VH-VL binders against Cell division protein ZapC (zapC). Designs and how they scored, part 12

Target 1, 184 residues: Cell division protein ZapC (zapC), of Idiomarina loihiensis (q5qx64)
Amino acid sequence: MESESHWLWLFNTESGKLSVKLSDTDVFDTPYKPSQLVNIHFNEQMMDIEDATTFQIVSETLEAYPADKMPCAPQNAALNATAWCRFGRPQMPQSWHFQKSDISEWPLERRLCELNSGFDQGLFLILDTDDEFATCLLLSEGMQLSAIKSLRQYHVIKVTLNRLLPATVDLALSAQSNWGQQLA
Key: E = the ipSAE of ESMFold2; O = the ipSAE of OpenDDE; V2 = 0.75 times the mean of E and O plus 0.25 times the DockQ between their complexes.

## First folded at step 7 (VH-VL; framework fv_barzolvolimab)

Design q2 (from m2 with heavy chain K102A; at its last look DockQ between E and O 0.08; V2 from the best seeds 0.00; counts 0 for: pae E 5.1 > 2, placed apart)
Fold by ESMFold2, look of step 7:
Structure q2 (fold): chain C 184 residues (1-184), chain A 122 residues (1-122), chain B 107 residues (1-107)
Amino acid sequence: as target 1 above (184 residues)
Amino acid sequence: QVQLVQSGAEVKKPGASVKLSCKASGYTFTEYYINWVRQAPGKGLEWIARIYPGRGSTYYNEKFQGRATLTADKSTSTAYMQLSSLRSEDTAVYFCARDTPAYWLRGWFDYWGQGTTVTVSS
Amino acid sequence: DIVMTQSPSSLSASVGDRVTITCKASQGISSYVAWYQQKPGKAPKALIYSASTLQSGVPDRFTGSGSGTDFTLTISSLQPEDFADYFCQQHNSYPYTFGGGTKVEIK
């Protein structure tokens, strides 16, 4: 199998497209616009070990879930998460789009969450947290935020911790485990 | 030949600071993590922190946050650890160690420096 | 922090003996365990990583096994150069943590 250390960041200055060259024949395009990106001073640049580390962590996190319970391929989410962690522009919080929860603390091991805009509820990967905010990458296919705004898959939003909900996939797996134990 | 060569032994009084060096050779310094681990007399090994010299990013064991500072000089292929506010319990041998390049195998240390003894006594 | 409980703390053995050292993690760590050998006054030397993968240049009398929480280092036929301290280490998550060590002594 091909090592991530062969992978290259590509940036096309004419189209403004950030991509990953996985092999001579395979290129993965990220959905990010140039206005969402920083620190790009290349047309081509090698991925480093921290990029590889981010990819591995996200891949392992998402591969722990059954494929039919995920709205995306784990590798696609991991590539976009790696791109955002490396080149994503710092976000202003946008918590007002989302309904509040009872949660005031969020454990680090909980890497998935859901957010509820009142129009839609989407599944997110948590890229980073601090004592006030979480940076979340949308895994679901699109999410309506308001009457006039939507969030596209793999796009990133920053919210206060009291907007985070436990992911339905985590609750369902817990319920299946309890049910299976009762039947055994 | 991968080699990590550490600075010589140090004797310090409580409250002082120490700066240890770890010079790397035989590989591309900016492509690997460097970790710092210590071993107190009669105790096991304790992980302190790591640095990625390629981007200068660091990660610290909470126990050492605020006292340990990791830096790296790419031009000399040398990693440094400064430990401040020394106490007698900091008496130990301090090792630098290289992390493996394969990302799914990270966190184990394939090459170690010879160690630097730091003695803190009043 | 993940606690690595290593057993025994010491053992005495003769050349040719089969030696087994165990390490138990306080929570599941998949196969992210490494084993090190350390002689007095020397730096540790990597023997095994990912529970069972032998480091290049390490004799094949060393084997590692286990997954989840329970891990074992085995020396199939002890040699004079194997009298040393041995440590396990989890490399699953920060902070990386080590077992308390096992001293292997000559009878």
Scores: ipSAE 0.150, ipTM 0.691, lowest interface PAE 5.1, mean pLDDT 88
Fold by OpenDDE, look of step 7:
Structure q2 (fold): chain C 184 residues (1-184), chain A 122 residues (1-122), chain B 107 residues (1-107)
Amino acid sequence: as target 1 above (184 residues)
Amino acid sequence: QVQLVQSGAEVKKPGASVKLSCKASGYTFTEYYINWVRQAPGKGLEWIARIYPGRGSTYYNEKFQGRATLTADKSTSTAYMQLSSLRSEDTAVYFCARDTPAYWLRGWFDYWGQGTTVTVSS
Amino acid sequence: DIVMTQSPSSLSASVGDRVTITCKASQGISSYVAWYQQKPGKAPKALIYSASTLQSGVPDRFTGSGSGTDFTLTISSLQPEDFADYFCQQHNSYPYTFGGGTKVEIK
């Protein structure tokens, strides 16, 4: 998504909503509560170059996947991801909800992952990683964690790296590329 | 203003070790990565490793695995790189460089030290 | 490792000229390319990151473009201070890797 106009971060103290003003007639609302956010002491502020760049990169990454294989619109995911990267409060790890994977090291270039709770498996966008943890944004419409607990789309959760699974969509793309090379 | 100030030139013999320093100022030291990059005479740039001073976490180019050791002192805002088992091919200018912790923008270097020349000769 | 093939290795140009430097990645790296300027005896200076984002303080005569495998740095109108070495770098994955460099010399 390219815009000639400057985007604005909007925070409404009354409603507690963080939004992005894309144009005079287009405002995108994030699902995040004030308690999930930091540095939101403003009514409106211009989106800076870093945020804009983040949005573009995330959008580009998500748009590379077939639309029918993605559970959300790339633009919406990118806006929420950008919002979290800018305003998201650091999360405590909640790894216990998810099954362990065989992965000990997560490559930087893998921007998508899946997590399995034993009840459900969801597609996530990675928002941050270090040597031990990954902060992940749920792209799936929802994910059941237990019989009584579920995550909503765009929920952010922090987990240990050994809970990350390769995204099915990535595996599919890799397989296609390899097959193409073998045929060439 | 962000500054990275590196230690002075080093002359070492093959097999020796060298420890370079990079003192950071003008920003919160613990919130950015410090990378080390070298440049051999007349050659291109080669990435060695990075450290996140906030946690002490490191990642090394496999080429330098076992020979390079990165450390950081939070109290002095100084990053260190030790390179052991030096060889003539290690002769180069070594740079420290700052990198953003932002996951989606990580990996490029906005500020650089002035460089430290390391000469390895018998 | 991702190989960044930079071209040309050198070029001669005059003040006011349009200069184009290209970098090709050995595999798809989205928009994770940075460009640096380096003058003799000095450290590299960041120009562009994420393929097309201009670093603060860098003149707008510098532009970066490209995605996937092919990337370009363009100087719209070469200035006297622009004669230097230029390097591309991928910041998509570890280990970070650089192009071989391009020397921009005065014609």
Scores: ipSAE 0.913, ipTM 0.945, lowest interface PAE 0.5, mean pLDDT 95
ESMFold2 (binder alone), look of step 7: mean pLDDT 92; pTM 0.937

Design q3 (from q1 with heavy chain K102A; at its last look DockQ between E and O 0.03; V2 from the best seeds 0.00; counts 0 for: pae E 4.4 > 2, placed apart)
Fold by ESMFold2, look of step 7:
Structure q3 (fold): chain C 184 residues (1-184), chain A 122 residues (1-122), chain B 107 residues (1-107)
Amino acid sequence: as target 1 above (184 residues)
Amino acid sequence: QVQLVQSGAEVKKPGASVKLSCKASGYTFTSYYINWVRQAPGKGLEWIARIYPGRGSTYYNEKFQGRATLTADKSTSTAYMQLSSLRSEDTAVYFCARDTPAYWLRGWFDYWGQGTTVTVSS
Amino acid sequence: DIVMTQSPSSLSASVGDRVTITCQASQGISSYLAWYQQKPGKAPKALIYSASTLQSGVPDRFTGSGSGTDFTLTISSLQPEDFADYFCQQHNSYPYTFGGGTKVEIK
């Protein structure tokens, strides 16, 4: 695996574009605008162990689901999740876009959720959770939030835990057996 | 500040079992492997096994399979190794060590616990 | 199992000396080799992984090189804190295996 031994963060300081160099000829562009990212002062930097670990964890999580149930390639979601975890600007909660649920706590093993805006329902990867909030990355191809606002794929929104819904794919796996719950 | 803190020294007789603990802090416990490595007095290092606390999966050096059992408690961020049917050659310092599961970087240990001495004598 | 043969077992050196330690694998391991430093009564500390990549916080006087079966750790200018045991370890395949160690002593 010599071609993948060191992945590099690339940042164009003029345009504010953040990318990952996967090989000499293969570059992955993230969709994030400069306003969504923290200040970045390098042009090129080696992806560290923490970054590599985040990528691997997200990839493994998403690869455990049937491919025809996922709205995205696991590798693309993992690259964007890794980029956001490292360079994403902290966000204020925007829970008002989403319908409230009866959820009082969220199991740590559930890495996927769905959110319902009343206009649309999307599948999200949970990047981070505390006792009040979840930071969620959209896996679905776009999601309408209001009459005039939408969220693009791989973009991030922060919500209170009582907006989270169990993902449909997790409910199916939970109904099968105890072993299925460990893979969700 | 990644830290692995291990349980205290143990003195055992041949045939007994020992259960060692390794408490992790300063990182996401479920995202990394925990490996166990031992060092007999005046000897080199010997890899025993690893556990992936996030998924509960384990992999054992065949030499220890059937005698070593790795477990993890996510709620306390603590990994455990139980070694049964102890013999005098099991006398060693036992270390836990962290490893990334990322396939192109894994297999080397960036942080180590302080070690636990296990002495097996009659 | 991949046998790691490390040389020398011991060496004596003075502060400022250039020190070279070698490690040979019984099978090809590509570049999947790590180096550790261990002081008496302490746990090992990682220096180098993937044959030549320095771990964070390790001084650049430590250099790793090699691929395949033959690997070298070089300390370009030995410092007082560098007197320790050094171990190589292959991280290519299970079971992970270590070299026998090299004790670097004050001359």
Scores: ipSAE 0.205, ipTM 0.701, lowest interface PAE 4.4, mean pLDDT 89
Fold by OpenDDE, look of step 7:
Order: structure tokens, then sequence, then C-alpha cells
Structure q3 (fold): chain C 184 residues (1-184), chain A 122 residues (1-122), chain B 107 residues (1-107)
């Protein structure tokens, strides 16, 4: 895989696909439609240092978790996350799909969360937060929202903070660390 | 060119309040956080709080909770910090600093004001 | 709060020297570390963010490395304009916290 500094954003107006050219032989396609994107008035654009940094941090964050506990490859998630951070259209909140949590304040350092629709619970990567909302990227292969509606992997959804649940994988890691400290 | 221009030096009595200003230019004021950081003489840097002018949302260091109040005027691209119940320990240079709203790159400051000296003495 | 321990507090070096400053976090902060340079009577200037990303306009003689709890700022070849105070800052979580600083003085 080529360095992020040589990566290119690709947008095909005919197919409506946003892709990342990682090398001459390796192109990653994002699942996002043109209607979900902004500032895509280009055919080819170099990935800048901000995007590269975002990719690196997201990748590192996801790679810190055991592979068997993650429903997706860190690289794929990181590429989609980076793509959304760069080109994603601001979303309207859709909090009504999800059950309320007991969370009143979400810590900045907690970058994974879970959402429960009452039909299913999914793992999400947080892409953005403010004092009221979180923009989340679905990492799970899918998530059922209702009897007739489901989300696909890497779908982006905005919700109020009081819908966020701690990620099970985070709780597990914390428990392990605490146990290790108690034994030390 | 991005610039943050802060108000002039302040001398206050203990128990008084001070309100500092930070005028931003050269960028979209509502699209970046403004943070406030202080530095006591010969000491390190201490983060006070941040505001997102686009929404008016604030977050405070608990150490300053109830004493510091951040506001922003979008029409003038000016951020304000009011610090009340001043103490001698509040004597410091106070800086405003810009921070990106990008979640994954948040929390570092790429542009700083020139600083405002606040002296609290009886 | 995350405590940032910076070392050394001061060092003396000559032009052309390799200078290394370290910063240790009291808990894991991933790659969320920034480095600043501050000269007397001036505001801090950003050098590095996200542990290793060089801020635009900063000379490439400045290098940031590390992750988790241990971080390093390296000046490969110290220049006359590099004599200043340097601070690390974690930007992983609120409240943001800074190291105690390192004064780089002329030997």
Amino acid sequence: as target 1 above (184 residues)
Amino acid sequence: QVQLVQSGAEVKKPGASVKLSCKASGYTFTSYYINWVRQAPGKGLEWIARIYPGRGSTYYNEKFQGRATLTADKSTSTAYMQLSSLRSEDTAVYFCARDTPAYWLRGWFDYWGQGTTVTVSS
Amino acid sequence: DIVMTQSPSSLSASVGDRVTITCQASQGISSYLAWYQQKPGKAPKALIYSASTLQSGVPDRFTGSGSGTDFTLTISSLQPEDFADYFCQQHNSYPYTFGGGTKVEIK
C-alpha cells in the first residue's frame, strides 16, 4: 500500500462513485452516493495532510481492538470515515430510531459507541460530536432499525447524545486493564 | 491571513471580574472553536474553556466552572471570556486560540492571539 | 485530568545539535499530542499535532513521534531561531492539558 501522501480522491461523475486510489492497482470504493456528498466537483484530487492524518488516527484507533471483536477491517472503516469527514453532507438527526441511554455527557475520548433501535444494536464509529449531537458511522455489517428498515455497513447517521451507548469492546478493554492493575 | 487580536492589559482587584475579547479575522469565525488558555508568570499553560461560535456551545475546565463564561458575537467575529471572583492566582497572560471543529483532529491550536495580561492585586 | 510530564525542564545545546524532548502522559492518549514553540513575550506557535503531523510552514527539522503515553519532539539540527520554550499538549480529552515545558538554551 502506498503512503497516504500519494493517495488520490477519485470521483466518477458517470457512476457517481467516490473512491480512493491507494496505488496504481488498488482502488477503494466508498459506498456513498453523490447525494450524500458535498464538494465533489473533481475527477481526481490529492489527499491532503489533514485527510491522511485523519486516516492514520482512525486506523490506529480501530487497530487497537482485537480483530475478532471488530465487525470490519480497520482500513476499510478508516477510509470510509476519512471520506465522510472530507466529503460527507451534514445529516439531519434521526434519533427517533434509537432508544435513549442514560448518557448525559459523552466524553471526547470515547470514539466508539453503540446504538440500540429496539430491533438491533450496532457498533458505530463517531465521526463528529457537539454538545447535542453525534454523527456516527456504522461498523457492524448491518443494523435493523425497524421491521422494514435497515442500515448497511458504513452508513452514517446523526443522533442526539442521549442515544449513545458505551461500546461493548471498550467496556471489555477497560475491564481487562483494571484487572491487570489490580493484579500488579 | 488568520489573525486573533486580543484586548489590552487589565489590572483588577481581588473579587472583581474581567472580560477579555478576541477578535478573529481571515477565516470563517463560526467554523472553528475558540479556546482560552492562560499562562501564569514563569509557569506552564492551562486550558480554561472552549466555545464554538457557530452554535454557541461551550465546554469548561471544571477548575473554572462557574467563574469563567465564554461568549461569541458572530456579527463582529469576536469571542469573549469573562472571569469572575478574581484571585491573585489568576494573574496571568490569557490567550485565545483557534481549534478545528474536525472531531478527529480537535483539540490543538493552530493560531493564537497575542495574549492579554491580567494582573490581580490588592 | 491527564498529567503531562515533560523532560527535561531545560537543556543547553549548540547550533547544529540534535535535540530531543520527551513528554509522558499519565494515561493513554493515542496519538493526540501537540507540540508548541514559545518565545519570550510571544504566544505559543504550533509545531506538531496528532503526535507526528507537521504544521504547515514548520521546518521539517522538527519531528514528532510516539503514541500511547510516551512522545518525543526531535530537532534534527538546531538553528539559532530554535532557542525557545517548548510545550507538549494532549488533545485527546477534556480538559486539555500541557506539559511543564522545556527551555532550550544556548550552550
Scores: ipSAE 0.906, ipTM 0.945, lowest interface PAE 0.5, mean pLDDT 95
ESMFold2 (binder alone), look of step 7: mean pLDDT 92; pTM 0.941

## First folded at step 9 (VH-VL)

Design r1 (from m2, 29 letters changed; framework fv_fasinumab; at its last look DockQ between E and O 0.58; V2 from the best seeds 0.76)
Fold by ESMFold2, look of step 9:
Structure r1 (fold): chain C 184 residues (1-184), chain A 122 residues (1-122), chain B 107 residues (1-107)
Amino acid sequence: as target 1 above (184 residues)
Amino acid sequence: QVQLVQSGAEVKKPGASVKVSCKVSGYTFTEYYIHWVRQAPGKGLEWMGRIYPGRGSTYYAQKFQGRVTMTEDTSTDTAYMELTSLRSEDTAVYYCARDTPKYWLRGWFDYWGQGTLVTVSS
Amino acid sequence: DIQMTQSPSSLSASAGDRVTITCRASQGISSYLGWYQQKPGKAPKRLIYSASTLQSGVPSRFSGSGSGTEFTLTISSLQPEDLASYYCQQHNSYPYTFGQGTKVEIK
């Protein structure tokens, strides 16, 4: 029988490109450089059940948001998130780019966050968090971090929890739901 | 290969405390969360909280806040749950269970201890 | 807290029967739902996670479906060894919560 997932991880040694083969004719390229990746010991490798499950959950979580409120297709975010969760190199925190909040713990149900550099405020998907740090993947099309530095879409940054802000889209949906219920 | 082995059954009087141990083997203790879940006779499962042995950080369900303490000993690969001010309603089987550190896959406990019956009676 | 409501609370079926257990969440939980099997005197065992993903080693007669607030566990052909209590569990939010359980007996 066919493998559990039709999807394959691809790594092109010449170009240094990590990709997902979705079908015989459809290949999704991640934006990550080889220096950002670890555990690449293949040209092709089957996506395992944990990878497929991560993709599914992230996709479904993002699909629950109105498409006009999201800066990217949920599928693209989920593919890059899955790639980073599997192959992303551990990062040092870069919290100094971002303004502080008073958060010391982050609610499990908040899968999105925003970070504010003082130059820009971007929407991020949380890839990982513990009781001290969050690893965040940029969903916005780009984000200026300083006068000379920016973060590109789908790229990843690690921060202490006291930099996280509630996502505007989550606050708007909560308020909208409360008003909708009152009017019904 | 992965195994969670709990301490033996206990009988307690109301007002006492109990400390249940959970010794793990077959994996790196500090890489996974340990959750505590209890099951009263004839009732369902109830989540009590969790500890992350790598950092020692805890999160307790509000119902148990103030009565429960979860700790770890990384030299013996053992997690502990202590419940104080016991009542007859605390009579239950107490389980420890393992959970992945992977954020998007957390919350589904893959390996469980055998359970520890705690009976609270006068 | 997110309340999980299972139906039925118990059922009795013959070997070979198709068995369906439902679980409702008090609010949307996307696919953040798992199913556990607990045999008498034993710890729970994970059957299904992410609403529909079968745990390694679980027989293919088990399947899960649903998203949002309504979920279903199906056993396509009940076997004698499936005598157990079955629980759904959400992991959307702390505190994690379980359904009340469904006791499955063989007639």
Scores: ipSAE 0.759, ipTM 0.855, lowest interface PAE 0.8, mean pLDDT 90
Fold by OpenDDE, look of step 9:
Structure r1 (fold): chain C 184 residues (1-184), chain A 122 residues (1-122), chain B 107 residues (1-107)
Amino acid sequence: as target 1 above (184 residues)
Amino acid sequence: QVQLVQSGAEVKKPGASVKVSCKVSGYTFTEYYIHWVRQAPGKGLEWMGRIYPGRGSTYYAQKFQGRVTMTEDTSTDTAYMELTSLRSEDTAVYYCARDTPKYWLRGWFDYWGQGTLVTVSS
Amino acid sequence: DIQMTQSPSSLSASAGDRVTITCRASQGISSYLGWYQQKPGKAPKRLIYSASTLQSGVPSRFSGSGSGTEFTLTISSLQPEDLASYYCQQHNSYPYTFGQGTKVEIK
């Protein structure tokens, strides 16, 4: 799906919903609460070229994987990712929920990762990385963190890099030839 | 307006070190990556590495590992690039360039310094 | 490292001509490709980012296209002020790498 320059960010103060107006008849609601967001002091705001570019790149990345192997629609994930990149509140690390990996440096070109809580393993989209942390968006329908805590789809969590696991989902054959990704 | 202003030309002997400065203005220093790119006379562009001001996080191209150090002073909005053990092949114009820290949009340098010529000669 | 190969290395064209520069990546880089213009004795200037997005203030005669491994920069009508070297740059992975450049001369 291609990004549209006429897309609008919508924030409803009463309902606390952040949405994307894709057309006159199509509005996408993000699952994020006002407490998870910053700079949401608007009713309507035009999506800028930066947001549109983000959406496009995320969509392209997700569409490179077979649809039947992905736990979510690329468009929905891309919209939520774009929304978080624009309005998401910086998260405190919650690395203790997850098992350690042997990863010390995460390749920039690796946009998907998995995290293992010991109870469950989920597929995540990376939204941000630095030398120490990764901010990750849950793509799986859900993920159990403990006996009493679970994550919902599109939940955003920050973890240390040494918790990241390579994604096990394979790229489509066409994408493999184009991207030439090698698993480290 | 956004500006990146670099220090003046340098002449060094082989084995010496050089430290180039890049003072920024017109934006928040700690919200953007600073990259360093060099260009030998009559040659193309070569990426050296980057720093995230305010966090001090750096990434260097392998070619320069052990010889390059990128630092910043947030009190003066200035980035620094130090190159040690200089060789004649290090003769080049060195540029600083601004980039966003946003994961999905990093790597597109929108503003550049004017460049600093470093000449290494015996 | 990702190798970026530009073609041609140099070209000479007349004002008003259509000019096309190609950049090939050694592996897929999606849309993580930018184009820079460098005039003699000056710092590079960003022309296009995200493969096809025109930088604000850049004349509309410049355009970029492509994805994956093949990219093109097009100048629809070459102007005298377009005399410069042009570079593609990938930022899909570290280290970032540039094409060797294309020198554009005006007849």
Scores: ipSAE 0.877, ipTM 0.919, lowest interface PAE 0.5, mean pLDDT 94
ESMFold2 (binder alone), look of step 9: mean pLDDT 92; pTM 0.926

Design r2 (from m2 with light chain H91L; framework fv_barzolvolimab; at its last look DockQ between E and O 0.06; V2 from the best seeds 0.00; counts 0 for: pae E 6.1 > 2, placed apart)
Fold by OpenDDE, look of step 9:
Structure r2 (fold): chain C 184 residues (1-184), chain A 122 residues (1-122), chain B 107 residues (1-107)
Amino acid sequence: as target 1 above (184 residues)
Amino acid sequence: QVQLVQSGAEVKKPGASVKLSCKASGYTFTEYYINWVRQAPGKGLEWIARIYPGRGSTYYNEKFQGRATLTADKSTSTAYMQLSSLRSEDTAVYFCARDTPKYWLRGWFDYWGQGTTVTVSS
Amino acid sequence: DIVMTQSPSSLSASVGDRVTITCKASQGISSYVAWYQQKPGKAPKALIYSASTLQSGVPDRFTGSGSGTDFTLTISSLQPEDFADYFCQQLNSYPYTFGGGTKVEIK
């Protein structure tokens, strides 16, 4: 990224869209509404080093997974994750939508998780954790929470840690690595 | 400016307990982690534990589990570490350090206390 | 626990020299590495975070690089005030762990 042109945050007050200008011809639109965002008192703002670093780490993390195993492009997820990390409004927990897991402690190095609503199970990117909660970004195309409620891709939701499930893609990668070692 | 000011040097006997303090200023005390790290003479740095003052939640290095206790007083913006059953091997300089709450950056210890020397000897 | 192997443990250099310190993690830790400077009897000072981001107020002669398992701190032109101890830290996983440290001494 050091050799690349600076990316810009764009906020259109008329359309209410937060976008990332990647180049003169390439603009990425985030799905987030103004009501979901804070500190967006700008029309154009240069990404800072923290944003760039966040994007890089997230993209590298997601790119480590086979593309055919991921429900979204790493770059898109990373851009939305970076946008939320910078401008996302803190969320109230909505843990009641999801079934409890047997996990009491979530390791820092685990960046992906799954949540099960009883209606559906979705893959999420963890954007933030503390000792009690995880803020998660939906990577799956969608997720049904109830008969009448569904989440869109890249929706951000906060849940208690005891709702987090290990990501299937992580297990698959682990299995492949173990298999490779057995064959070696 | 952000500052962490630690309590003075301690001299203890084996088996005793010590309680160190770390007073924070220049920022919102409840929104950052406080970590404790020690450095024995001629040894490397060792992470002990961290506390989130906003919730009082703690996480300990297993090596110190049951022997170290972290607390925080929001009213005085002061973090405390109590270490019990002291041994000669606990002789070290103990530091408190602030950790930024940036998950993907995974924080770093951007500000440190000046350190407190704890000497355990018979 | 993740082991951070730092090298060298000590080095002698002169003002103006290029100094390189390395830290190798026992497993992949992405870019979750920080570098610190410590002078005798003083609090540690943050230099680099996220492997390559310069802490505010730190001179740009300090640079951090690396990802995965191999990390490097470079001082492009050593200054008199740079003689100190340096250490790396991983923040990928609990428990946080540090390198063994590097003492940069005057030749």
Scores: ipSAE 0.172, ipTM 0.741, lowest interface PAE 2.5, mean pLDDT 91
Fold by ESMFold2, look of step 9:
Structure r2 (fold): chain C 184 residues (1-184), chain A 122 residues (1-122), chain B 107 residues (1-107)
Amino acid sequence: as target 1 above (184 residues)
Amino acid sequence: QVQLVQSGAEVKKPGASVKLSCKASGYTFTEYYINWVRQAPGKGLEWIARIYPGRGSTYYNEKFQGRATLTADKSTSTAYMQLSSLRSEDTAVYFCARDTPKYWLRGWFDYWGQGTTVTVSS
Amino acid sequence: DIVMTQSPSSLSASVGDRVTITCKASQGISSYVAWYQQKPGKAPKALIYSASTLQSGVPDRFTGSGSGTDFTLTISSLQPEDFADYFCQQLNSYPYTFGGGTKVEIK
């Protein structure tokens, strides 16, 4: 994490582009449009301890899965999750895109979920949850929401808890253990 | 040397509010979390909430959500906790503690204030 | 909430005894456990963090061990100043929670 303490947020105030400077030669561009971000008043700024904490938590969560079962590199998801948690605008719920699940409660330790639009089913990282809603970041490369609308990788959507489905990667892992029926 | 110095004992009636202070010295106040913990007489420790003075961000134990309010004054390096709608079961010693995110994951409470006794009685 | 079940709730021991205190988490918490000593009327004092790392200034007779759900604090040879209450704490996730405590008494 000494290396991560040198990471800088970069913000181009003319274009509204948010990026992370990882080294003198490496810059990671986030995919978020200016309209999706809060007002940012710096050109560059060091990551703080909360940024580092978010990055590490997401990295640890995703690195626990086999790399060939994940649709993205954990570091990329963690950088975008950190950017959104720090600079993303609050989202209004958009649950109507997704079919209701048969699940009556969601285990808080489950950090991954899937959402089903009826057109597609995508894998999401849960960034935040409360007693009504989950804020979800798309890990899959893309997801069709309707005949004319798609959600792009790393973009964020907020839904009521009754839209969450267990992630198939979690169901597969629990099927290898004595606890598989509890996750069905 | 790191120190957390808390405000003096409080005696309150049911329904009142109390505002406790925790003055930090010997380190950069805005770079560490401050946690609040209480201990009722003869009972264990109960975590209430934490604040990051650098951004003013807070996280509350759901049990105290709506009653506890954490603030921080960067100019005086002082963290505050206000607890409203006091009941007799809120009688306890209240501690502030610094959280040290040594690896940017999770920390531990390395320095504690001396505690503030709050007594809620008629 | 993660429940930390601490055992025993009290014990009696003599100077020189080896004392073992355990905490069991209701779910896996990796090594995100701290141990504290508390004397009557005083604030807790950190002994061990990250399950097994000794806090600066703490004597090496204190040893922490464990990972996952089962954690142990051991005092290899009790000294007179070690008669106190001891608490474990998980720092894996909010809300942070403490064990119920162990009172270590003379006798």
Scores: ipSAE 0.042, ipTM 0.631, lowest interface PAE 6.1, mean pLDDT 87
ESMFold2 (binder alone), look of step 9: mean pLDDT 92; pTM 0.943

